VH-VL binders against Cytochrome c-type protein SHP (shp). Designs and how they scored, part 24

Target 1, 112 residues: Cytochrome c-type protein SHP (shp), of Cereibacter sphaeroides (p81238)
Amino acid sequence: GDTSPAQLIAGYEAAAGAPADAERGRALFLSTQTGGKPDTPSCTTCHGADVTRAGQTRTGKEIAPLAPSATPDRFTDSARVEKWLGRNCNSVIGRDCTPGEKADLLAWLAAQ
Short names: E, the ipSAE of ESMFold2; O, the ipSAE of OpenDDE; V2, 0.75 times the mean of E and O plus 0.25 times the DockQ between their complexes.

## First folded at step 11 (VH-VL; framework fv_rolinsatamab)

Design i6 (from h4 with light chain A50W L54R Q55E; at its last look DockQ between E and O 0.75; V2 from the best seeds 0.00; counts 0 for: pae E 3.1 > 2)
Fold by OpenDDE, look of step 11:
Structure i6 (fold): chain C 112 residues (1-112), chain A 120 residues (1-120), chain B 107 residues (1-107)
Amino acid sequence: as target 1 above (112 residues)
Amino acid sequence: EVQLVQSGAEVKKPGSSVKVSCKASGYTFTSYYMHWVRQAPGQGLEWIGEINPKSGRTYYNQKFKDRATLTVDKSTSTAYMELSSLRSEDTAVYYCARGGYSSSWYFDYWGQGTLVTVSS
Amino acid sequence: DIQMTQSPSSVSASVGDRVTITCKASQGISSYVAWYQQKPGKSPKLLIYWASTRESGVPSRFSDSGSGTDFTLTISSLQPEDFATYFCQQYYRYPLTFGGGTKVEIK
């Protein structure tokens, strides 16, 4: 890949103008949202609460664990991560994530 | 009902410090960030900083990072803002304001405000 | 820092008037803008945030529009209780910043 979790987080922090808060990221990841699609009320809907375990899409397709500890090549492609965040933030929250939210999410995920 | 109740007005001398309290009720204190915003007489609003009441993590407006200290007491659901080395320009109404925990960095509930007057 | 330039600083209007308040951000901030109402001696009150979402209890006469750098709060038909100062706020980037405010006064 062209990047790393640390580099991505640093970039989002720079864009946000503040350090990432992994705990806020955790809260966002585990939260139940009402602003997105009805069938994706949470990031955990597909990925589960334990991101070191495999998840699955709504169609039943398996998703590799989000945690870099379990999937080392996670968050190593900048464009891929940005596309992933764009899609999933809109599906779950109903809008694009702010740079700060992206930083927070990745900070928590990278720590798992 | 969500309520943020702040401590009373303060009159301070230049160079001194002030500590304003904000007691939260009606919600889970550790599930929302607490922010502090001030408003000088007849002027706009200025963001001071935020604190995660659960972790104690803080982040400050660069303008205040060397003089402002945000803390919380989880046992009493109370947030504190201390501002040191007070100047006349610090005369303002200081507000605590509830912000989102996972998102929503806007403020849905505000304290009633605490007037801090700095004068010789 | 992201500057929020709010205009006008004040406006005189009558009951029933359409009132428009503008905020211009110094950079693109998508739609991460909130609007507040403040009456004399009182704390700001949240009116609207992301994508024209009205806070609970806020009348439908309050609406917002815009994305990127230009944002507008509109009061479609001013009511007596709407005379107050209004502020915009961006929450796209730290530090969080506010507009200078617009005082809506009775004509």
Scores: ipSAE 0.687, ipTM 0.897, lowest interface PAE 0.8, mean pLDDT 95
Fold by ESMFold2, look of step 11:
Structure i6 (fold): chain C 112 residues (1-112), chain A 120 residues (1-120), chain B 107 residues (1-107)
Amino acid sequence: as target 1 above (112 residues)
Amino acid sequence: EVQLVQSGAEVKKPGSSVKVSCKASGYTFTSYYMHWVRQAPGQGLEWIGEINPKSGRTYYNQKFKDRATLTVDKSTSTAYMELSSLRSEDTAVYYCARGGYSSSWYFDYWGQGTLVTVSS
Amino acid sequence: DIQMTQSPSSVSASVGDRVTITCKASQGISSYVAWYQQKPGKSPKLLIYWASTRESGVPSRFSDSGSGTDFTLTISSLQPEDFATYFCQQYYRYPLTFGGGTKVEIK
């Protein structure tokens, strides 16, 4: 791809105006939300709590692990990352994520 | 019931420091960001900074970066804001405020406020 | 820093009136606006976040609209307990910033 996890995180940190907090990103990923679609109350609905393992779509199709330790090319393509964030934030939370939320999520996921 | 109970009003001289406490109860203290916001007479609300009680991570409004210090005591579920080198313009009500569950950047519960008066 | 310009600074109104309060952001902030109510001598209380989601227990007469830079809080039929000062807040980017407030007073 066109980028690296570190470069993506730095870009979102600059847009947010502060360094990321990976622990806040983990908490958001694991949280249960009511603002999005009822059948996706959490990022973990499709991705599971262990991001080193494969996830599953609502219809049962496999999703490659989110963790770079298991899927090394994760977070190296800026367009793919924006698409993933858009899908997950809107499905789970019911809105786009803020730059700070994006920075936090990536800071946590990229370290997995 | 979520409660944030702050320490009492303070009267301070210019050049001194003040430390305001905020005792949290009714929730898991380390699971939510704590923010500090002040309200000067006629000036509205001004965000001072935030702290992650779990890790101690802080981030400050640049206006306060060199004078404000945010800390927590996890064992007592208490947050603290210290403001040094006080000047008359620092006279305000100071609030602690808890960040929201899925978005740490809006405030769902607030302390009752602590009036800090800076005068000769 | 993102400036939130709130208007009017005050409004005199009667019970039953429709009251509108506006906030303008100095740059696009999508829908990342929260609204707070502050009664005299009390701390602020969260009313609305994500520009349309009412906090639990907030009456349906409170609503907001807007996205991008222009946001409006509406009280559809003012009640005696609604006389207070109202603030908007953006949470798109640090530092977190508030509008200057709108005091809703008895006419």
Scores: ipSAE 0.427, ipTM 0.839, lowest interface PAE 3.1, mean pLDDT 89
ESMFold2 (binder alone), look of step 11: mean pLDDT 91; pTM 0.935

Design i7 (from h4 with heavy chain S102T; at its last look DockQ between E and O 0.83; V2 from the best seeds 0.00; counts 0 for: pae E 2.6 > 2)
Fold by OpenDDE, look of step 11:
Structure i7 (fold): chain C 112 residues (1-112), chain A 120 residues (1-120), chain B 107 residues (1-107)
Amino acid sequence: as target 1 above (112 residues)
Amino acid sequence: EVQLVQSGAEVKKPGSSVKVSCKASGYTFTSYYMHWVRQAPGQGLEWIGEINPKSGRTYYNQKFKDRATLTVDKSTSTAYMELSSLRSEDTAVYYCARGGYTSSWYFDYWGQGTLVTVSS
Amino acid sequence: DIQMTQSPSSVSASVGDRVTITCKASQGISSYVAWYQQKPGKSPKLLIYAASTLQSGVPSRFSDSGSGTDFTLTISSLQPEDFATYFCQQYYRYPLTFGGGTKVEIK
């Protein structure tokens, strides 16, 4: 890949104008949202609460663990990560994530 | 009912420090960020900083980074803002304001405000 | 820092009037703008956030629009209790910043 979790986080922090807060990222990841699609009320809907374990799409397709500790090539492609965040933030939250939210999410995920 | 109750008005000399308190009730204190915003007489609003009451993590407006200190007491659900090296320009009403945990970006509940007057 | 330029600084209006307040951001901030109402001697009150979401208890005569850099708050039919100062606020990036305010006064 062209990047790393640390580099991505740093970029999002720069865009956000503030350091990432992994605690806030965790809260967002685990939260139940009402603003997105009805069948995806949470990031955990597909990825599970334990992101070191495999997840599953709504159609039953297996997803590799989201945590870099379990899937080393996670978050190593900047374009792919942006697409992923764009899609999933809209599906779960109902809008694009702010740079700060992206930073927070990745900070928490990278620590798992 | 969510309530933020702040300490009373303060009159301070230049160079001194002030510590304003904000007691929260009606919600889980550690589930929301606490922000501080000030408003000089007849002027707009200025964001000072935020604190995560759960972790104690803070982030400040660069303008106040060296003079403002945000803290919380989880046992009493109270947030504190201390501002040191006070100047006449610090005369303002200081507000605590609740921000979201996942979207700690706008403020749905505000304290009643604390007037801090700095004069020689 | 993101500057929020609010206009007008004041507006005189009558009950029943349509009032529009503008806020311009110095850079693109998507739709991450909140609006507040403040009456003399009182704390700001949240009106709208997250792309036209009315805070609980806020009358439907209040609405907002815009994305990117230009945002508007509209009061469709001004009521006596709406005479106050209104502020916009961006929460796209830190530091969080406010507009200068618009005082809605009785004509």
Scores: ipSAE 0.829, ipTM 0.938, lowest interface PAE 0.5, mean pLDDT 96
Fold by ESMFold2, look of step 11:
Structure i7 (fold): chain C 112 residues (1-112), chain A 120 residues (1-120), chain B 107 residues (1-107)
Amino acid sequence: as target 1 above (112 residues)
Amino acid sequence: EVQLVQSGAEVKKPGSSVKVSCKASGYTFTSYYMHWVRQAPGQGLEWIGEINPKSGRTYYNQKFKDRATLTVDKSTSTAYMELSSLRSEDTAVYYCARGGYTSSWYFDYWGQGTLVTVSS
Amino acid sequence: DIQMTQSPSSVSASVGDRVTITCKASQGISSYVAWYQQKPGKSPKLLIYAASTLQSGVPSRFSDSGSGTDFTLTISSLQPEDFATYFCQQYYRYPLTFGGGTKVEIK
């Protein structure tokens, strides 16, 4: 792809105005939300709590693990990452994520 | 019931330091960011900085970066803000404020405030 | 830093009036604004966060609107307990910043 995990995280950090907090990203990923769609109360609904393992779409199709340790090309395509963030943030939270939320999520996921 | 209880009012001389405490109860202390905000007499609110009690991550408003220090004691569920090299313009009410669960950037519960007066 | 400019700085109103408070950001912040109420001698109290989510216990007469740079807080029918100072706060990026406040006073 057109980017690397480190480059992508740095871009979101610059937009947020501060370094990411990967633990805050982990907390967001694992959290249960009520602002989005009722059938996706958490990112873990489709991806599971262990991001080194395969997930499943709402229609039953397998999703490759989110962790780069298991799927090495994760977070190397900026357009695909923006699409994933858009879908997950809106489906789970009911809004776009802030630059800080994006930085936090990616900082945690990229280290998995 | 979430509660943030701050230490009592302080009177300080210019050039000294103050350390304000904020004891949290009614929730899992390490699951929420703690912020510090001040309000000078007759003025608006000014964000000082934040700390993630779980990871220890801090970030400061640049205005305070060299003078403010945020710490926590997980064993007592207590957050601290220390401000050094005090000046008369540091006279203000200092608040601790808890960040939201997954959006740590707005403040859902506030301490009662601690008046710090800096005078000769 | 993103400056948040509130207007008016004060407003005199009667019980039952509709009160509108505005807040303008110095750059686009999408919808990432929160609103607080502060009564004399007390700590601020969160009213509205996220898009238009009312904090638990906040009456439905409070609402907000706006996106980009222009935001409003509306009190649809002012009650005696609503006389206070109101602050907006952006949480789009660091440092977190507040508007200068709007004092709602009895006429």
Scores: ipSAE 0.487, ipTM 0.854, lowest interface PAE 2.6, mean pLDDT 90
ESMFold2 (binder alone), look of step 11: mean pLDDT 91; pTM 0.938

## First folded at step 12 (VH-VL; framework fv_rolinsatamab)

Design j1 (from i5 with heavy chain S104G; at its last look DockQ between E and O 0.71; V2 from the best seeds 0.00; counts 0 for: pae E 2.7 > 2)
Fold by OpenDDE, look of step 12:
Structure j1 (fold): chain C 112 residues (1-112), chain A 120 residues (1-120), chain B 107 residues (1-107)
Amino acid sequence: as target 1 above (112 residues)
Amino acid sequence: EVQLVQSGAEVKKPGSSVKVSCKASGYTFTSYYMHWVRQAPGQGLEWIGEINPKSGRTYYNQKFKDRATLTVDKSTSTAYMELSSLRSEDTAVYYCARGGYSSGWYFDYWGQGTLVTVSS
Amino acid sequence: DIQMTQSPSSVSASVGDRVTITCKASQGISSYVAWYQQKPGKSPKLLIYDASTLQSGVPSRFSDSGSGTDFTLTISSLQPEDFATYFCQQYYRYPLTFGGGTKVEIK
């Protein structure tokens, strides 16, 4: 890929103007939201609470674990990460994630 | 019911320090960021900083980085804002405000405010 | 820092009037804007966040539009309890910043 988790986080931190908070990222990932699609109230809806294990889309398609520890090539393609965050943030939250939210999410995921 | 109850008004001399408290209730204290915002008389709102009550992580407006200190006491669900080297322009109502932990960085609940007056 | 410029600073209106308040960001901030209402001697009250979502309990006469740099708060039909000062706030980037406020006064 063209990037790394650390590089992505650094970029989002720069855009956010603040360091990432992995704990806030965890909270966001595990939270139940009401602003997005009714059938995707949480990131855990598809990915599960344990991101070292495989998840499933709403259609039943398997998703590889999000944690880089389980899926080494996760977060190594910048364009792919942006597309993923764009789609999923809108599905769960109902809007694009802020740079800070992206930083927080990735900081937590990368630590799993 | 979510409530943020702040300490009473303060009158301080220039060069001194002030410490304002904010007691939270009606929600899990460690599940939301606590922010501090001030408002000079007849003026707008100015963000001071934030604290993650769970981890103690803080981040400050650069303007206040060297003078403001945010802390929390998890056992009493109380947040504190200390501002040192006070000057007349620090005269303002200081608010604690609950911020998003899992969604956005806006403020859904506010303390009643604490007036800090700095005068010689 | 991102500056949020509100206009007008004050507006005189009557009950039933349509009131429009504008907030301009110094750079693109997508839809990461919140609006607050503040009455004299009281704390700000959250009205709208994410530039479109009404906070629970907020009347539907309040609405927000805009994306990028230009945002607008609209009160479709001003009620007696709506006379207050309104603020916008961005949360795209730290430090978090507010507009200068718009005081809605009785004509």
Scores: ipSAE 0.873, ipTM 0.949, lowest interface PAE 0.4, mean pLDDT 96
Fold by ESMFold2, look of step 12:
Structure j1 (fold): chain C 112 residues (1-112), chain A 120 residues (1-120), chain B 107 residues (1-107)
Amino acid sequence: as target 1 above (112 residues)
Amino acid sequence: EVQLVQSGAEVKKPGSSVKVSCKASGYTFTSYYMHWVRQAPGQGLEWIGEINPKSGRTYYNQKFKDRATLTVDKSTSTAYMELSSLRSEDTAVYYCARGGYSSGWYFDYWGQGTLVTVSS
Amino acid sequence: DIQMTQSPSSVSASVGDRVTITCKASQGISSYVAWYQQKPGKSPKLLIYDASTLQSGVPSRFSDSGSGTDFTLTISSLQPEDFATYFCQQYYRYPLTFGGGTKVEIK
């Protein structure tokens, strides 16, 4: 890949104007939202609450774990990360994530 | 029901410090960011800073970074804001405010406000 | 810091009037704006967040629009309880900043 988790997080922190808070990222990931699509009320709908375990699409297809501890190449491709964030933030929240939300989410996920 | 109940009004002299408390109830205190915002009489709102009650992480508006200190007591679900080296322009109503559902950056519940008057 | 400029600073209006309040950001902030209502002697109350989502219990006569730098709050038919000061707030980046407020008064 073209990047590392640390480099991505630093870029999002610079855009947000503050250091990330991984605990806030965890809270966002686990939260139930109403602004997005009804069938994806939370990031955990497809990824589960334990990101070291495989997730599942709405049709039952397996998704590799989000945690780098289980899937070592997670968060090393900037285009893939932006696409994942775009799809998941819009599906769950109903909008793009702010730079701060992106920083928080990655700071938490990358440490898993 | 979510409630944020703040300590009473304070009258302070220039150069002193004030510590305002904000007791939270009706929700899981450590699951939401707490923010502090002030409003000078007849004026707009000014964000002071934020604290993550779970970890104690803080981040401050640069204007207050050297004088403001945010803390929490998880055992009593209480947030505190201390402002030191007070001057007359610090006269304001100080609010605690809980972060929004999807992030900690807009405020869905506010305390009743604490008037701090700095009088020389 | 992102400056939020509200206009007008005050408006005199009658019950039933349509009231429009404008906020302009000093740089692009996408749609990351929240709106608050504040009555005299009271704390602010959240009205709108997350791309025009009304907070629970907020009447449908309140709406907002805008993206980028220009945002509006509209009260379609002013009610007696709506005489208050209104603030916008950006949450695109730190520090969080508010508009200067718009006081809606009885004509």
Scores: ipSAE 0.458, ipTM 0.845, lowest interface PAE 2.7, mean pLDDT 89
ESMFold2 (binder alone), look of step 12: mean pLDDT 93; pTM 0.950

Design j2 (from i5 with heavy chain S102T; at its last look DockQ between E and O 0.85; V2 from the best seeds 0.00; counts 0 for: pae E 2.1 > 2)
Fold by ESMFold2, look of step 12:
Structure j2 (fold): chain C 112 residues (1-112), chain A 120 residues (1-120), chain B 107 residues (1-107)
Amino acid sequence: as target 1 above (112 residues)
Amino acid sequence: EVQLVQSGAEVKKPGSSVKVSCKASGYTFTSYYMHWVRQAPGQGLEWIGEINPKSGRTYYNQKFKDRATLTVDKSTSTAYMELSSLRSEDTAVYYCARGGYTSSWYFDYWGQGTLVTVSS
Amino acid sequence: DIQMTQSPSSVSASVGDRVTITCKASQGISSYVAWYQQKPGKSPKLLIYDASTLQSGVPSRFSDSGSGTDFTLTISSLQPEDFATYFCQQYYRYPLTFGGGTKVEIK
């Protein structure tokens, strides 16, 4: 890791122009979307609603828990976080996430 | 049916304050951000700030941060905007506007507007 | 602050005409633009968000395009109910900002 969760969140907050709202991030994570792929209507499709537990790809391959409480090195590598955001935002929403969406999501996830 | 019903027009003197109400109905009030936007005569739209009704989190356009106060009353599903130290250039129609379902930064329902006139 | 420069400020058109309205952002905002319609004495009404997503109940004659700094709203065949003022809004970052508006008037 080249970063910490706090530094990464602060960077996205600076890009968004305001402090994150972790509750808005939680709502986005749990939401059902129609803009992305039909097979991934929500972030919870692969990660589940409980981010302290392992998730699953659509082919059944295990995904390590998103929560730092269960996977301590989460959100410490800026390139990996950008890759995760890119894949999930595009698969679920059908577009890149805004800086504000990124700040909100990470503020919530990093506290889990 | 989503409705946002605002309080009536106000005439105020410079230096005073105004508090505009916005009563929401037809949806779960705490699940959507509420925004305030104003429109001066012959001018475009200007964003004032936002409030998360669930937590009370607010964020303001820096132009207004010293004078605007956004609050909610969850029990009546009502949002409020107070603007203090009024000046003649604050004469405008003030709107409450609900943020979108999964992206709270664009506004899918608007109140009818409240004209605030500031004159001596 | 991101400034949204909207043009033209007004356009005179006839029923059936294609009308194009542009917004230019003072910096890159990806595709995070929404469009609103406002009739005289009424509040704004959301037309389009997330680039090309039409709000429920908005006719398909409305479309938008653009990415980066340059964005357009197109009304493919103007109808009598479309005479109004139109605004763009960026939501890439705070503060949220709007274009100055384009009034679409009957010739």
Scores: ipSAE 0.584, ipTM 0.879, lowest interface PAE 2.1, mean pLDDT 91
Fold by OpenDDE, look of step 12:
Structure j2 (fold): chain C 112 residues (1-112), chain A 120 residues (1-120), chain B 107 residues (1-107)
Amino acid sequence: as target 1 above (112 residues)
Amino acid sequence: EVQLVQSGAEVKKPGSSVKVSCKASGYTFTSYYMHWVRQAPGQGLEWIGEINPKSGRTYYNQKFKDRATLTVDKSTSTAYMELSSLRSEDTAVYYCARGGYTSSWYFDYWGQGTLVTVSS
Amino acid sequence: DIQMTQSPSSVSASVGDRVTITCKASQGISSYVAWYQQKPGKSPKLLIYDASTLQSGVPSRFSDSGSGTDFTLTISSLQPEDFATYFCQQYYRYPLTFGGGTKVEIK
């Protein structure tokens, strides 16, 4: 790919103007939201709470684990990551994620 | 009911330090960020910094980085803001304000404010 | 830092009037704007966040619009309890910053 988890995090931190907080990222990932789509109240809805394990879409399609430790090529394509975050943040939160939220999410995921 | 109760008004001399407390209740203290915002008389609002009560992680407005110190006491659900090397322009009402992990960017609950007056 | 230029600084209005307050960001901030109401001697009160979401308990006469750099708070029909100072706030980028405020006064 054209990037790495570390590079992506650094870019989002730069855009956010603050360092990432993996704990905040974890909280966001595990949280139940009301602002998004009713059938996707959480990131865990599809990916599960254990991101080292495979997830599943609402249609039953398997999703490879989010954790780079389990899926090495995760977060190595910048365009793909942006597309994914765009779609999923809107589905779960009801809006685009801020640069800070992106940084926090990736910081936590990359540490799994 | 969520409540943030701050310590009383302070009168300080230039060069001294002030430490304002903010006791939180009605929610899980470690599940929300605590922010500090000040407002000079007749002026707008100025963000000072934030603290993650669970981890103790802080991040400051660059303007206050060298003078402000945010801390928490988890056992009493109390947040503290200390500002050193006080000057007259630090005269303001200081607020603690709750921000969430998932909504830590805006503030849904505020303390009643603490007036800090700096004068010689 | 992102500057939030709020206008007008003050506005005189009557009960029932439509009041519009504007905030302009110095750069694009998507929809990451919150609005607050503050009455004399009181702390700010959250009204709207994400430029569209009304905080629980806030009357529907309050609404927000905008994306990018231009944002508007509208009070469709001003009520007696709405005379106060209003602030916008961006949370796209640290440091978090506020507008200068708009005082809504009785005409």
Scores: ipSAE 0.827, ipTM 0.935, lowest interface PAE 0.5, mean pLDDT 96
ESMFold2 (binder alone), look of step 12: mean pLDDT 92; pTM 0.947

